# VH-VL binders against Serine/arginine-rich splicing factor 11 (SRSF11), part 21

Target 1, 81 residues: Serine/arginine-rich splicing factor 11 (SRSF11), of Homo sapiens (Human) (q05519r33to113)
Amino acid sequence: EVIQVTNVSPSASSEQMRTLFGFLGKIDELRLFPPDDSPLPVSSRVCFVKFHDPDSAVVAQHLTNTVFVDRALIVVPYAEG
Short names: E, the ipSAE of ESMFold2; O, the ipSAE of OpenDDE; V2, 0.75 times the mean of E and O plus 0.25 times the DockQ between their complexes.

## First folded at step 19 (VH-VL; framework fv_canakinumab)

Design x1 (from w4 with light chain I55F; at its last fold request DockQ between E and O 0.93; V2 from the best seeds 0.87)
Fold by ESMFold2, fold request of step 23:
Structure x1 (fold): chain C 81 residues (1-81), chain A 118 residues (1-118), chain B 107 residues (1-107)
Amino acid sequence: as target 1 above (81 residues)
Amino acid sequence: QVQLVESGGGVVQPGRSLRLSCAASGFTFSRYAMNWVRQAPGKGLEWVAIISFRGSNEWYADSVEGRFTISRDNSKNTLYLQMNGLRAEDTAVYYCAKDQYMSGFDYWGQGTLVTVSS
Amino acid sequence: EIVLTQSPDFQSVTPKEKVTITCRASQSIGSWLHWYQQKPDQSPKLLIKYASRSFSGVPSRFSGSGSGTDFTLTINSLEAEDAAAYYCHQYYKYPWTFGPGTKVDIK
């Protein structure tokens, strides 16, 4: 029900990430690192998304290797096992 | 070979309803968000609504929220717009458009004209 | 709501001349601006994405620039088939809005 999204363009804020991953399903929680208000310059960001429906995490795999802004996303399920 | 074909437009009186359809082909319909965009005669483009891949989320422009409902049937590769409480200002050509992961609307249908007139 | 404005409303331009169209946002939208072309009696077509990246198949005479609040679409040598309306669209923040359009005609 939780995915880790890496290789996120620093041009994308949590607002755009919420929109994009909202296309996969209802989001219970989303966290972007570094956060929107961080002054830290970075070459990429990491986003964690908790979906209401676990099937949305499976569907989110369709976005791996999809170019978002300027680079391909890497979307993996967050493994607790 | 992506095609989007709108239908269901016509002339209706104010207060009535219409349902628009958009038949999609040439791509995996269920992997894309879909939009309705309208254009009043002689005017500019106005975004109307977006629906998520499986229909779990919908977003609307303020001008139509509460009156219009976007929906989709992925088994029929069809996008819909239910328009209730139609007003004269809803008169427009209605386009369906494929959403390329927020990078723009890369394919558009030919549009269907809705005229709301007494 | 983010309001987009475009300038000029209308241009009549001799072929081979440079066309410049501006779009201004009421608040910063980073590079989350896309440009569309709509030829007479046709559906819109995606032209430029993320302010400056050409969509597939778009002629090289079209380019985009800008970030934040000020954006420019340039046609560096106008062709007759470029007579159209041009719209900017922000995909930064809901509700996602279009500019009012700029009409470009051939003299």
Scores: ipSAE 0.762, ipTM 0.926, lowest interface PAE 0.9, mean pLDDT 93
Fold by OpenDDE, fold request of step 23:
Structure x1 (fold): chain C 81 residues (1-81), chain A 118 residues (1-118), chain B 107 residues (1-107)
Amino acid sequence: as target 1 above (81 residues)
Amino acid sequence: QVQLVESGGGVVQPGRSLRLSCAASGFTFSRYAMNWVRQAPGKGLEWVAIISFRGSNEWYADSVEGRFTISRDNSKNTLYLQMNGLRAEDTAVYYCAKDQYMSGFDYWGQGTLVTVSS
Amino acid sequence: EIVLTQSPDFQSVTPKEKVTITCRASQSIGSWLHWYQQKPDQSPKLLIKYASRSFSGVPSRFSGSGSGTDFTLTINSLEAEDAAAYYCHQYYKYPWTFGPGTKVDIK
């Protein structure tokens, strides 16, 4: 039920990511790296989203290659370590 | 060609209910969030509600929260807006609008007029 | 909620003149600001996304700029068909509000 989203625009905050993936299903947890309060400029972010419904994680993978803000997302399943 | 066609508008008395529909075509309906946006006569645009791809999440403007319900039937490519407890201030043209992954509402229907009057 | 304001409320412009419309947000929204055009008796149409990126099919005379709290929509050389209301829209934070609109008429 967890996905990893890469190639996330630096312009997207946790709030916008929560909105976007909230469109896929109910979210139990969302983590964005670097975090919104990171002091370092970044060219890309990575987001981890844990969905309440595992099916949402499957559907979310279809967003791979979907342009969000200014670049195409890459959405893959993520195994918690 | 993307097409959104609203229906269900009409004249109703305050306190009554009305259900709007939006028939979508020309795109994979289930892959996009859908919005309702309204516009009172001679006024600006007001976002009303949005629903997730499969209807698992909904968000509403405070002005309609608790009274309106946005829903969708992806098997019918149709978006709905159930409006209960209608008030005079709900009078407006109601547009359904496709959400292009937060890049704005890229397609809008022609709207359906809802008039709430005694 | 984030409140958007626009100026001017109304503008009557001679064709071929430059039109400038301003949108101001009550708090910083980065570039999460979109612009719409609504011609009389028509539905709104997306013009500019993310403050400065033109939507597909939008004439080059339309452009957007700004970030944070202050945004500008510019029509480089007004055409008669550009008579319309223009609305800014923030997609930064729920609820996703619109500006009050700016009406542009042709002299």
Scores: ipSAE 0.930, ipTM 0.969, lowest interface PAE 0.4, mean pLDDT 97
ESMFold2, look of step 19: ipSAE 0.671; ipTM 0.911
ESMFold2 (binder alone), look of step 19: mean pLDDT 93; pTM 0.945
OpenDDE, look of step 19: ipSAE 0.906; ipTM 0.964
ESMFold2, look of step 20: ipSAE 0.642; ipTM 0.908
ESMFold2 (binder alone), look of step 20: mean pLDDT 93; pTM 0.945
OpenDDE, look of step 20: ipSAE 0.912; ipTM 0.965
ESMFold2, fold request of step 23: ipSAE 0.735, 0.746; ipTM 0.923, 0.924
ESMFold2 (binder alone), fold request of step 23: mean pLDDT 93, 93, 93; pTM 0.942, 0.943, 0.945
OpenDDE, fold request of step 23: ipSAE 0.930, 0.928; ipTM 0.969, 0.968

Design x2 (from w4 with light chain R53K I55F K93R; at its last look DockQ between E and O 0.96; V2 from the best seeds 0.82)
Fold by ESMFold2, look of step 19:
Structure x2 (fold): chain C 81 residues (1-81), chain A 118 residues (1-118), chain B 107 residues (1-107)
Amino acid sequence: as target 1 above (81 residues)
Amino acid sequence: QVQLVESGGGVVQPGRSLRLSCAASGFTFSRYAMNWVRQAPGKGLEWVAIISFRGSNEWYADSVEGRFTISRDNSKNTLYLQMNGLRAEDTAVYYCAKDQYMSGFDYWGQGTLVTVSS
Amino acid sequence: EIVLTQSPDFQSVTPKEKVTITCRASQSIGSWLHWYQQKPDQSPKLLIKYASKSFSGVPSRFSGSGSGTDFTLTINSLEAEDAAAYYCHQYYRYPWTFGPGTKVDIK
């Protein structure tokens, strides 16, 4: 139900991630690390997305290797330990 | 080769309805968000609406919200715009456009003209 | 709503002249700005994405720069076929707005 999106460009905020993954389906929760208001100069970001419909999470994994901004996304199921 | 072909434009009186279609080919239609963008004669571009891959989410410009409905039929590779309560200011060429994962609208149709005239 | 303005509204230019088009956003949009070209009686075409990255097949005379609120599209040596309207487009925040356009004509 939750996907982990890595290799996210530092230029993408929660707003852009919500828009992109909103194309896959309705989103219940989205968290971006580091957060939008972080002053940290990072080389990449990680985003976690919970979709309303679990089938959206399956379809969202097709975005793996899609170039978003300047680098290919990695979209995988989130393993909860 | 990607093609987008709009149809359904015409002349209508204010307050009436019109339905536009956009036939898509040359790409996997269901893997892309789709947009309507309009251009009044001699004027600039105005974004109208966008629809998600499977039609679960829709977004509208404030000028059309409540009157226009974007929809799609992925089995027919077709995008639609239902326009109700048409006003003179809706007169424009209407384009459909493919959304390349927020990197821009990389393919556009030829447009279809809607004229709203009393 | 993020308002985009463009300057100038129009330019009439001689071939080989440098053309500069400015787009200003009412608030910071990072690099989330795209440029389109629309030749007379044609549909728009994507030119520049993310402020500065050329779309596939765009001639090297076209370049984009800027971030935040101030953005520039440059045609370093104008060709006759570059006569068109040019539009900026922000993809930072809904609703995703266009600038009003800049028309470039050949003298």
Scores: ipSAE 0.636, ipTM 0.904, lowest interface PAE 1.6, mean pLDDT 92
Fold by OpenDDE, look of step 19:
Structure x2 (fold): chain C 81 residues (1-81), chain A 118 residues (1-118), chain B 107 residues (1-107)
Amino acid sequence: as target 1 above (81 residues)
Amino acid sequence: QVQLVESGGGVVQPGRSLRLSCAASGFTFSRYAMNWVRQAPGKGLEWVAIISFRGSNEWYADSVEGRFTISRDNSKNTLYLQMNGLRAEDTAVYYCAKDQYMSGFDYWGQGTLVTVSS
Amino acid sequence: EIVLTQSPDFQSVTPKEKVTITCRASQSIGSWLHWYQQKPDQSPKLLIKYASKSFSGVPSRFSGSGSGTDFTLTINSLEAEDAAAYYCHQYYRYPWTFGPGTKVDIK
């Protein structure tokens, strides 16, 4: 029920990511790297999303190649550990 | 081409209920969040509600929370807005609007007028 | 909620003149600001997304700029068909909010 999202625009905060993937289903946990309060300039971010319903994680993978803000997302399942 | 067609508007007394529908075509309905946006006569735009792809999540403006319910039937490519406890200030043209992954509402219907008056 | 304001409320412009509309957010919203055009008796249409990106099919005379709290919609050389109300919209934080609108009339 966890996905990894790469090629996330630096313009997207954790809140925007939560909104976007909230469109897929209920979210139990979301983490964005680097974090919003990072003082370092970044060119791209990585987001991890844990869905309450595993089916949401499957549907979320269909967002691969969807343009978000200014770049195409890459959404893949993520195995913890 | 993308098309959104609202229906169900009309004249109703305060306290009554209406149910609006929005028929969608020209895109994969289940892959987009859908919105309702209203516009009182001679006024600006007011966001009303949004629903997730499969209807698992809903968000509402404070002005309608507890009275309105947004829902969808993806098998029918239809968006709904159940409006209960209608008030005079709910009088407006109601638009359904397609969400393009937060890049704005890229397509809008022509709207349906709801008039709440005693 | 994030409050958007617009200036001016109304302006009457001669064709071919430059039109400038401003939108201000009550707090920084980065580039999460979209612009819509609504002609009389029509539904709104998306013009600009993310402050400066033109939506498909939008004439090149329309442009957007700004970031943070101050944004501008510019119509370079106004056409008669551009008579409309223009609204800014923030998609930065729930609830989504619109500016009050700016009405552009043609002299």
Scores: ipSAE 0.907, ipTM 0.964, lowest interface PAE 0.5, mean pLDDT 97
ESMFold2 (binder alone), look of step 19: mean pLDDT 93; pTM 0.940

Design x3 (from w4 with light chain R53Q I55F K93R; at its last look DockQ between E and O 0.95; V2 from the best seeds 0.81)
Fold by ESMFold2, look of step 19:
Structure x3 (fold): chain C 81 residues (1-81), chain A 118 residues (1-118), chain B 107 residues (1-107)
Amino acid sequence: as target 1 above (81 residues)
Amino acid sequence: QVQLVESGGGVVQPGRSLRLSCAASGFTFSRYAMNWVRQAPGKGLEWVAIISFRGSNEWYADSVEGRFTISRDNSKNTLYLQMNGLRAEDTAVYYCAKDQYMSGFDYWGQGTLVTVSS
Amino acid sequence: EIVLTQSPDFQSVTPKEKVTITCRASQSIGSWLHWYQQKPDQSPKLLIKYASQSFSGVPSRFSGSGSGTDFTLTINSLEAEDAAAYYCHQYYRYPWTFGPGTKVDIK
C-alpha cells in the first residue's frame, strides 16, 4: 500500500523524505513532486511512499498534523483506481 | 517527564566487547527513532548510530560500522549498543538521545563512560 | 560528509553582553541545522532547530539565523548560567555531523 504525503515543505528533498519515512520502515519506492531536479519554485511538495511492510503505511498516517520543518504534514492512503 | 538513563559503561581492554543500555520513560518509546552520540574526553560530539521506530532500519557512522550494533526492545522501552572490537579511540561518554522527527535530539541521557585501555 | 566549522573556538564574555557564534557548512544544507548547549559536566540540550526555531522552554535571549552555508547563534544579553559549549548539528545528509563546538565563559 502507498501513502500520499502532502503539505511538504519545499526545503525537503527526496533524501530528507526518505530519511523521515525510513523511520517507519523499509521503503520500496518514493516519488517526490516536483522532483529534486525541477527548477520551478513551489509553495509545497507532494510525496508518495510505498513501504515494504504494509503495517508501516498504517503507522505513517499517524504523522498527519506532525510539524515537519515549518508546516504540518498530511498523510493519507493513496487511492489507486 | 522524559527520562533516558544509560548504563553498561566501564573500563575494558582493546579488542573486548561491551553492551550499553538506555532505559527510556515518559514518552511513547516505539514512536521515535533513537540515537547514540559519543564525546571523547575534552572533545566534541560525534554521532554514532540511529535506529528506526521498530528497528527495521539502522544507520551507523563510518568509524563504528561493522563493529557496533544498535538495537531496541520496545516491550522494555530500552535502547542498546553492542560494541565489539573496542579500540582506544572508542573511549568516550556515550549518550542516548531521542530523535524528534529530524528536528534535533530533544532529550539526552546523562551518559555512561567507556574507557578502552590496556 | 558535510563538515561544519565554528567560530570562535572560545569566547570570554562579560555578563549582559551579546554573544555571536558562527557555524559554516562545507556545502549548502538549507535550513537543516540545529544548535545545542552543553553546560560543564552535563548532557547537551537542544536549543534551536531548523536554524531559527526555538526549542520549547528556551529563553528568548537565544536566537538563530542563517541558511545555506552560514549560520549564527546569538545570545542577547548573556546570563551567568549561559557559560557552556555550543554545538551546531546538520541533519541535511547522512552521516549527520556536529560542529567542533564554541566554548563561552564568563569574563
Scores: ipSAE 0.626, ipTM 0.900, lowest interface PAE 1.5, mean pLDDT 92
Fold by OpenDDE, look of step 19:
Structure x3 (fold): chain C 81 residues (1-81), chain A 118 residues (1-118), chain B 107 residues (1-107)
Amino acid sequence: as target 1 above (81 residues)
Amino acid sequence: QVQLVESGGGVVQPGRSLRLSCAASGFTFSRYAMNWVRQAPGKGLEWVAIISFRGSNEWYADSVEGRFTISRDNSKNTLYLQMNGLRAEDTAVYYCAKDQYMSGFDYWGQGTLVTVSS
Amino acid sequence: EIVLTQSPDFQSVTPKEKVTITCRASQSIGSWLHWYQQKPDQSPKLLIKYASQSFSGVPSRFSGSGSGTDFTLTINSLEAEDAAAYYCHQYYRYPWTFGPGTKVDIK
């Protein structure tokens, strides 16, 4: 029920990511790296999303190649550990 | 081509209920969030509600929270807005609007007029 | 909520002149600002997304700029068909809000 999202625009905050993937289903946890309060400039971010419903994680993978803000997202399942 | 067609508008007295529908075509309905946006006569745009792809999440403007319910039937490619406890200030043209993954509302219906008057 | 304001409320412009519409947010919203055009008796249409990205099919005379709290929609060389109301829209934070609109009329 966890996905990894790469190629996330630096213009997208955790809140926007939560909104976007909230469209897929209820979210139990979301983490964005680097975090919003990072003082270092970044060219890209990585987001991890844990869905309450595992089916949401499957549907979320269809967002791969969807342009978000200024670049195409890559959404894959993520195995913890 | 993308098409959104609203229906269900009309004249109703305060306190009554209406149910709006929006028939969608030309895109994979279940892969997009859908919005309702309204516009009072001669006024600007006001976001009303949004629903997630499968209807698992809903968000509402404070002005309609507790009175309106957004829902969808993906098998029918249809968006709904159940409006209860209607007030005069709910008078507006109601648009359904497709959400392009937060890149704005890229397609809008022609709207359906709801008039709440005693 | 994030409040958007627009300036001016109304302007009457001669064709071929440059039109500038401003939108200001009550707090920084980065580039999470979209612009819509609504012609009389029509539904709104998306013009600009993320402050400066033109939507598909939008004429090149339309452009957007800005970031943070101050944004601008520019119509370079106004056409008669551009008579409409223009709205900014923030998608930065719930609830989603629109500016009050700017009406552009043709002299």
Scores: ipSAE 0.909, ipTM 0.965, lowest interface PAE 0.5, mean pLDDT 97
ESMFold2 (binder alone), look of step 19: mean pLDDT 93; pTM 0.947

Design x4 (from w4 with heavy chain S103H, light chain I55F; at its last look DockQ between E and O 0.92; V2 from the best seeds 0.80)
Fold by OpenDDE, look of step 19:
Structure x4 (fold): chain C 81 residues (1-81), chain A 118 residues (1-118), chain B 107 residues (1-107)
Amino acid sequence: as target 1 above (81 residues)
Amino acid sequence: QVQLVESGGGVVQPGRSLRLSCAASGFTFSRYAMNWVRQAPGKGLEWVAIISFRGSNEWYADSVEGRFTISRDNSKNTLYLQMNGLRAEDTAVYYCAKDQYMHGFDYWGQGTLVTVSS
Amino acid sequence: EIVLTQSPDFQSVTPKEKVTITCRASQSIGSWLHWYQQKPDQSPKLLIKYASRSFSGVPSRFSGSGSGTDFTLTINSLEAEDAAAYYCHQYYKYPWTFGPGTKVDIK
């Protein structure tokens, strides 16, 4: 039920990421790295999304190659631990 | 080509209910969030509601929260707006609008007019 | 909610003249600002994405600029067919909001 999203635009905050993946299903947890308050310039970010419904994680993988803001996302399943 | 066709508009008295439909074609309906946006006569645009790909999540404008319900049937490529407790200020042309992953609403229907009047 | 304002409310312009429309947000929204065109008796159409990116099929005379709180839509050389209302739209956070619109008429 967890996905990893890479190639996230630095113009997207955790709120925008929550909005986007909220379109896929209910989100239990979302983490964006580097965080929104990072003091250093960021070229790309990584997002981890835990969905309430595992099926949402599967559907979310179809967003791979979808352009979000200014770049194509890469969405893959993520195994914790 | 993408097409969105609204229906169900009409004249209704305050307090009554109305259900709008939007028939979608020309794209994979279930892969996009869908919106309702309305426009009162001679006024600007007002976002009403949005629904997630599979209908698991919905968000509403405060002006319609608790009265309107957005839903979808992906098997029929159809978006709905159930409007209860209609008020005069709900009078507007109602557009269904396709969301392109937050790149804006890239396609709109021609709209259906809802008139709430006693 | 994020409030968008536009200036001017209305302007009548001679063909081939430059048109400038301003949109201001009540808080910083980065580049999460889109522009729509609505011609009389028609549905809105997406014009500019993310402040400065033209939507497919939009004539090159249309351009957008700005970030943060101040945005501008420019029509470099107005055509008769550009008579319309123009709306800015923030997609930064719920609820989504539109500017009040700017009506452009042709002299």
Scores: ipSAE 0.906, ipTM 0.962, lowest interface PAE 0.5, mean pLDDT 96
Fold by ESMFold2, look of step 19:
Structure x4 (fold): chain C 81 residues (1-81), chain A 118 residues (1-118), chain B 107 residues (1-107)
Amino acid sequence: as target 1 above (81 residues)
Amino acid sequence: QVQLVESGGGVVQPGRSLRLSCAASGFTFSRYAMNWVRQAPGKGLEWVAIISFRGSNEWYADSVEGRFTISRDNSKNTLYLQMNGLRAEDTAVYYCAKDQYMHGFDYWGQGTLVTVSS
Amino acid sequence: EIVLTQSPDFQSVTPKEKVTITCRASQSIGSWLHWYQQKPDQSPKLLIKYASRSFSGVPSRFSGSGSGTDFTLTINSLEAEDAAAYYCHQYYKYPWTFGPGTKVDIK
């Protein structure tokens, strides 16, 4: 029900990530690292998304290799045990 | 290759309903969010609504929220717009548009005209 | 709601001349701005995405620039087929709004 999204452009904020992954289904929680208000210069970000419907997490993995902003996303399952 | 074809427009009286359809082909319909955008005669573009890949999320412009419902049937490759309580200001050409993962609406249909007239 | 304004409302331009169209956002939108072209009696076509990236098949005479609140679409050497309305579109924050359009005619 939770995915880890890596290779996220520093130009994508939590707002854009929430919109994009909202296309897969309703989101219960989304966290972006570093967060939007971080002053740290980074070359990429990591995002965690918890969907209301676990089937959305399965479908979301099809976004692997989709170019978002300037680079291809990597979307994999993240276990919440 | 990609085609979007709207239908269901026409002339209706205020307060009535219409249902628009958009037939999609040439791409994997279920992997894209879909939009309705309208254009009143002689006016600019106005975003109306967007629906998620599987129809679980919908977003609406304030001007239509509560009156219009966007929906889709992925088994038929078809996008819908149910338009209730139509008003004169809803008169427009209605376009369906494919959403390229927030990188713009890359393909548009030809549009269908809705005229709301007393 | 983010308001987009465009200037000028319209312009008549001699062929081969440069056309500049501006779009201004009511708050910063980063580079989340797209441009569309709509020729007379046609549906809109995506022209520029993410402020400056040309969509497939767009002639090299079209370019986009800007970030934050101020954005520009440039046609470096106007051709007759470029007579159209041009719209900016922000995809930064819901609701996702369009600018009012700029009409470009050939003199």
Scores: ipSAE 0.614, ipTM 0.901, lowest interface PAE 1.6, mean pLDDT 92
ESMFold2 (binder alone), look of step 19: mean pLDDT 92; pTM 0.942

Design x5 (from w4 with light chain R53K Y92W; at its last look DockQ between E and O 0.83; V2 from the best seeds 0.00; counts 0 for: pae E 2.8 > 2)
Fold by OpenDDE, look of step 19:
Structure x5 (fold): chain C 81 residues (1-81), chain A 118 residues (1-118), chain B 107 residues (1-107)
Amino acid sequence: as target 1 above (81 residues)
Amino acid sequence: QVQLVESGGGVVQPGRSLRLSCAASGFTFSRYAMNWVRQAPGKGLEWVAIISFRGSNEWYADSVEGRFTISRDNSKNTLYLQMNGLRAEDTAVYYCAKDQYMSGFDYWGQGTLVTVSS
Amino acid sequence: EIVLTQSPDFQSVTPKEKVTITCRASQSIGSWLHWYQQKPDQSPKLLIKYASKSISGVPSRFSGSGSGTDFTLTINSLEAEDAAAYYCHQYWKYPWTFGPGTKVDIK
């Protein structure tokens, strides 16, 4: 039920990511790296999303290659541990 | 081509209910969030509600929270807005609008007029 | 909520003149500001996304700029068909809000 999202635009905050993937399903946890309060500019960020429903994680993978803000997302399942 | 067609508007007394529908075509309906946006006569645009791809999540403007319910039937490519406890200030043209992954509402219907008057 | 304001409320412009519309946010919203055009008796149309990004099918005379709290929509050389209301829209924070609109008429 966890996905990894790469190629996330630096312009997107954790709130935007929560909104975007909230469109896929209920979210239990979301982490964005580097965080919004990072002192240094970054070129790209990584987001981890844990969905309440595992089916949402499967559907979320269909967002791969979807342009978000200014770049195409890459959404893959993420194995914890 | 993308098309959104609203229906269900009309004249209703305060306290009554209406149910709006929006028929979508020309795109994979279940892959996009859908919005309702309204516009009172001679006024600006007001976001009303949004629903997730499969209807698992909904968000509402404070002005309609608890009275309006946004829903969808992906098998029918249809968006709905159940409006209960209607008030005079709910009088507006109601648009359904397609959300393009937060890059704006890229397609809008022609709207359906809801008039709440005693 | 994030409050958007626009200036001016109304302006009447001669064709071929430059039109400038401003939108101000009550707090920083980065580039999460979209612009819409609504012609009389029509539904709104997405005009600019993310403050400055072009939309396919929109004439090149339309452009957007700004970030943070101050944004500008520019119509370089107004055409008669550009008579419309223009709205800014923030998608930065729930609830997502619109500006009050700017009406542009043709002299």
Scores: ipSAE 0.904, ipTM 0.964, lowest interface PAE 0.5, mean pLDDT 97
Fold by ESMFold2, look of step 19:
Structure x5 (fold): chain C 81 residues (1-81), chain A 118 residues (1-118), chain B 107 residues (1-107)
Amino acid sequence: as target 1 above (81 residues)
Amino acid sequence: QVQLVESGGGVVQPGRSLRLSCAASGFTFSRYAMNWVRQAPGKGLEWVAIISFRGSNEWYADSVEGRFTISRDNSKNTLYLQMNGLRAEDTAVYYCAKDQYMSGFDYWGQGTLVTVSS
Amino acid sequence: EIVLTQSPDFQSVTPKEKVTITCRASQSIGSWLHWYQQKPDQSPKLLIKYASKSISGVPSRFSGSGSGTDFTLTINSLEAEDAAAYYCHQYWKYPWTFGPGTKVDIK
């Protein structure tokens, strides 16, 4: 099960995102856009997280409106197709 | 009101083991990562270990890795620290701390003293 | 690992004066720094998160600033109850380290 996390602070790295969502459970895959070393001055980032345990993905959605760093996260299910 | 209460500290000889407990109340324990932080007498704070919400991920300071095991029982709202192979340098007050989604440790227990001496 | 240093180690300050405590990181940590207060014989208490963000119930005389490697905790008008040790804490990169502390006494 994959979640999409938006409104992510541009100061959050993929390592911080792994740590935050790793608090919920084991992560099979995580991708942050733009990547850590992107030179682009963005106002927010998007992160996709695949959890090993589907229950972790359900719990993660309750983090919507939780302030992380400087802004509230938006956490929703993501269908890969 | 959030409450964290540590127990299980005491005086032990080097090489022996102790198990610390932290009883949690006043919040949904299973929705927060939990930490152990220690403080040697008269010294500063040292992070020891953290465990994920469901207990599937654990991280340790280098000084304790391989000797200490953090665990939790969400049905009992209890955090544990199994301390094996204790050394004199492990002498400290051990605090249980609630992790507020990497925004700091917002609640701490009163601590339990572990003294390792021969 | 990221080493935090704090300056000064100790300061004794006249009541009502401004207190400034500095924390320096061995590499950039963005704003991923938190401050804690530990009064004598008490557990630590979170004062400031993410370098400068307020915590409910913390008096407004406490403020934080900085980013990157240099961070400051300020107490604008020191009160007797503020005599304590103050610690910075980085949450940028494992292992998550604390500074060595700054002790503040009232003259």
Scores: ipSAE 0.457, ipTM 0.885, lowest interface PAE 2.8, mean pLDDT 92
ESMFold2 (binder alone), look of step 19: mean pLDDT 93; pTM 0.941

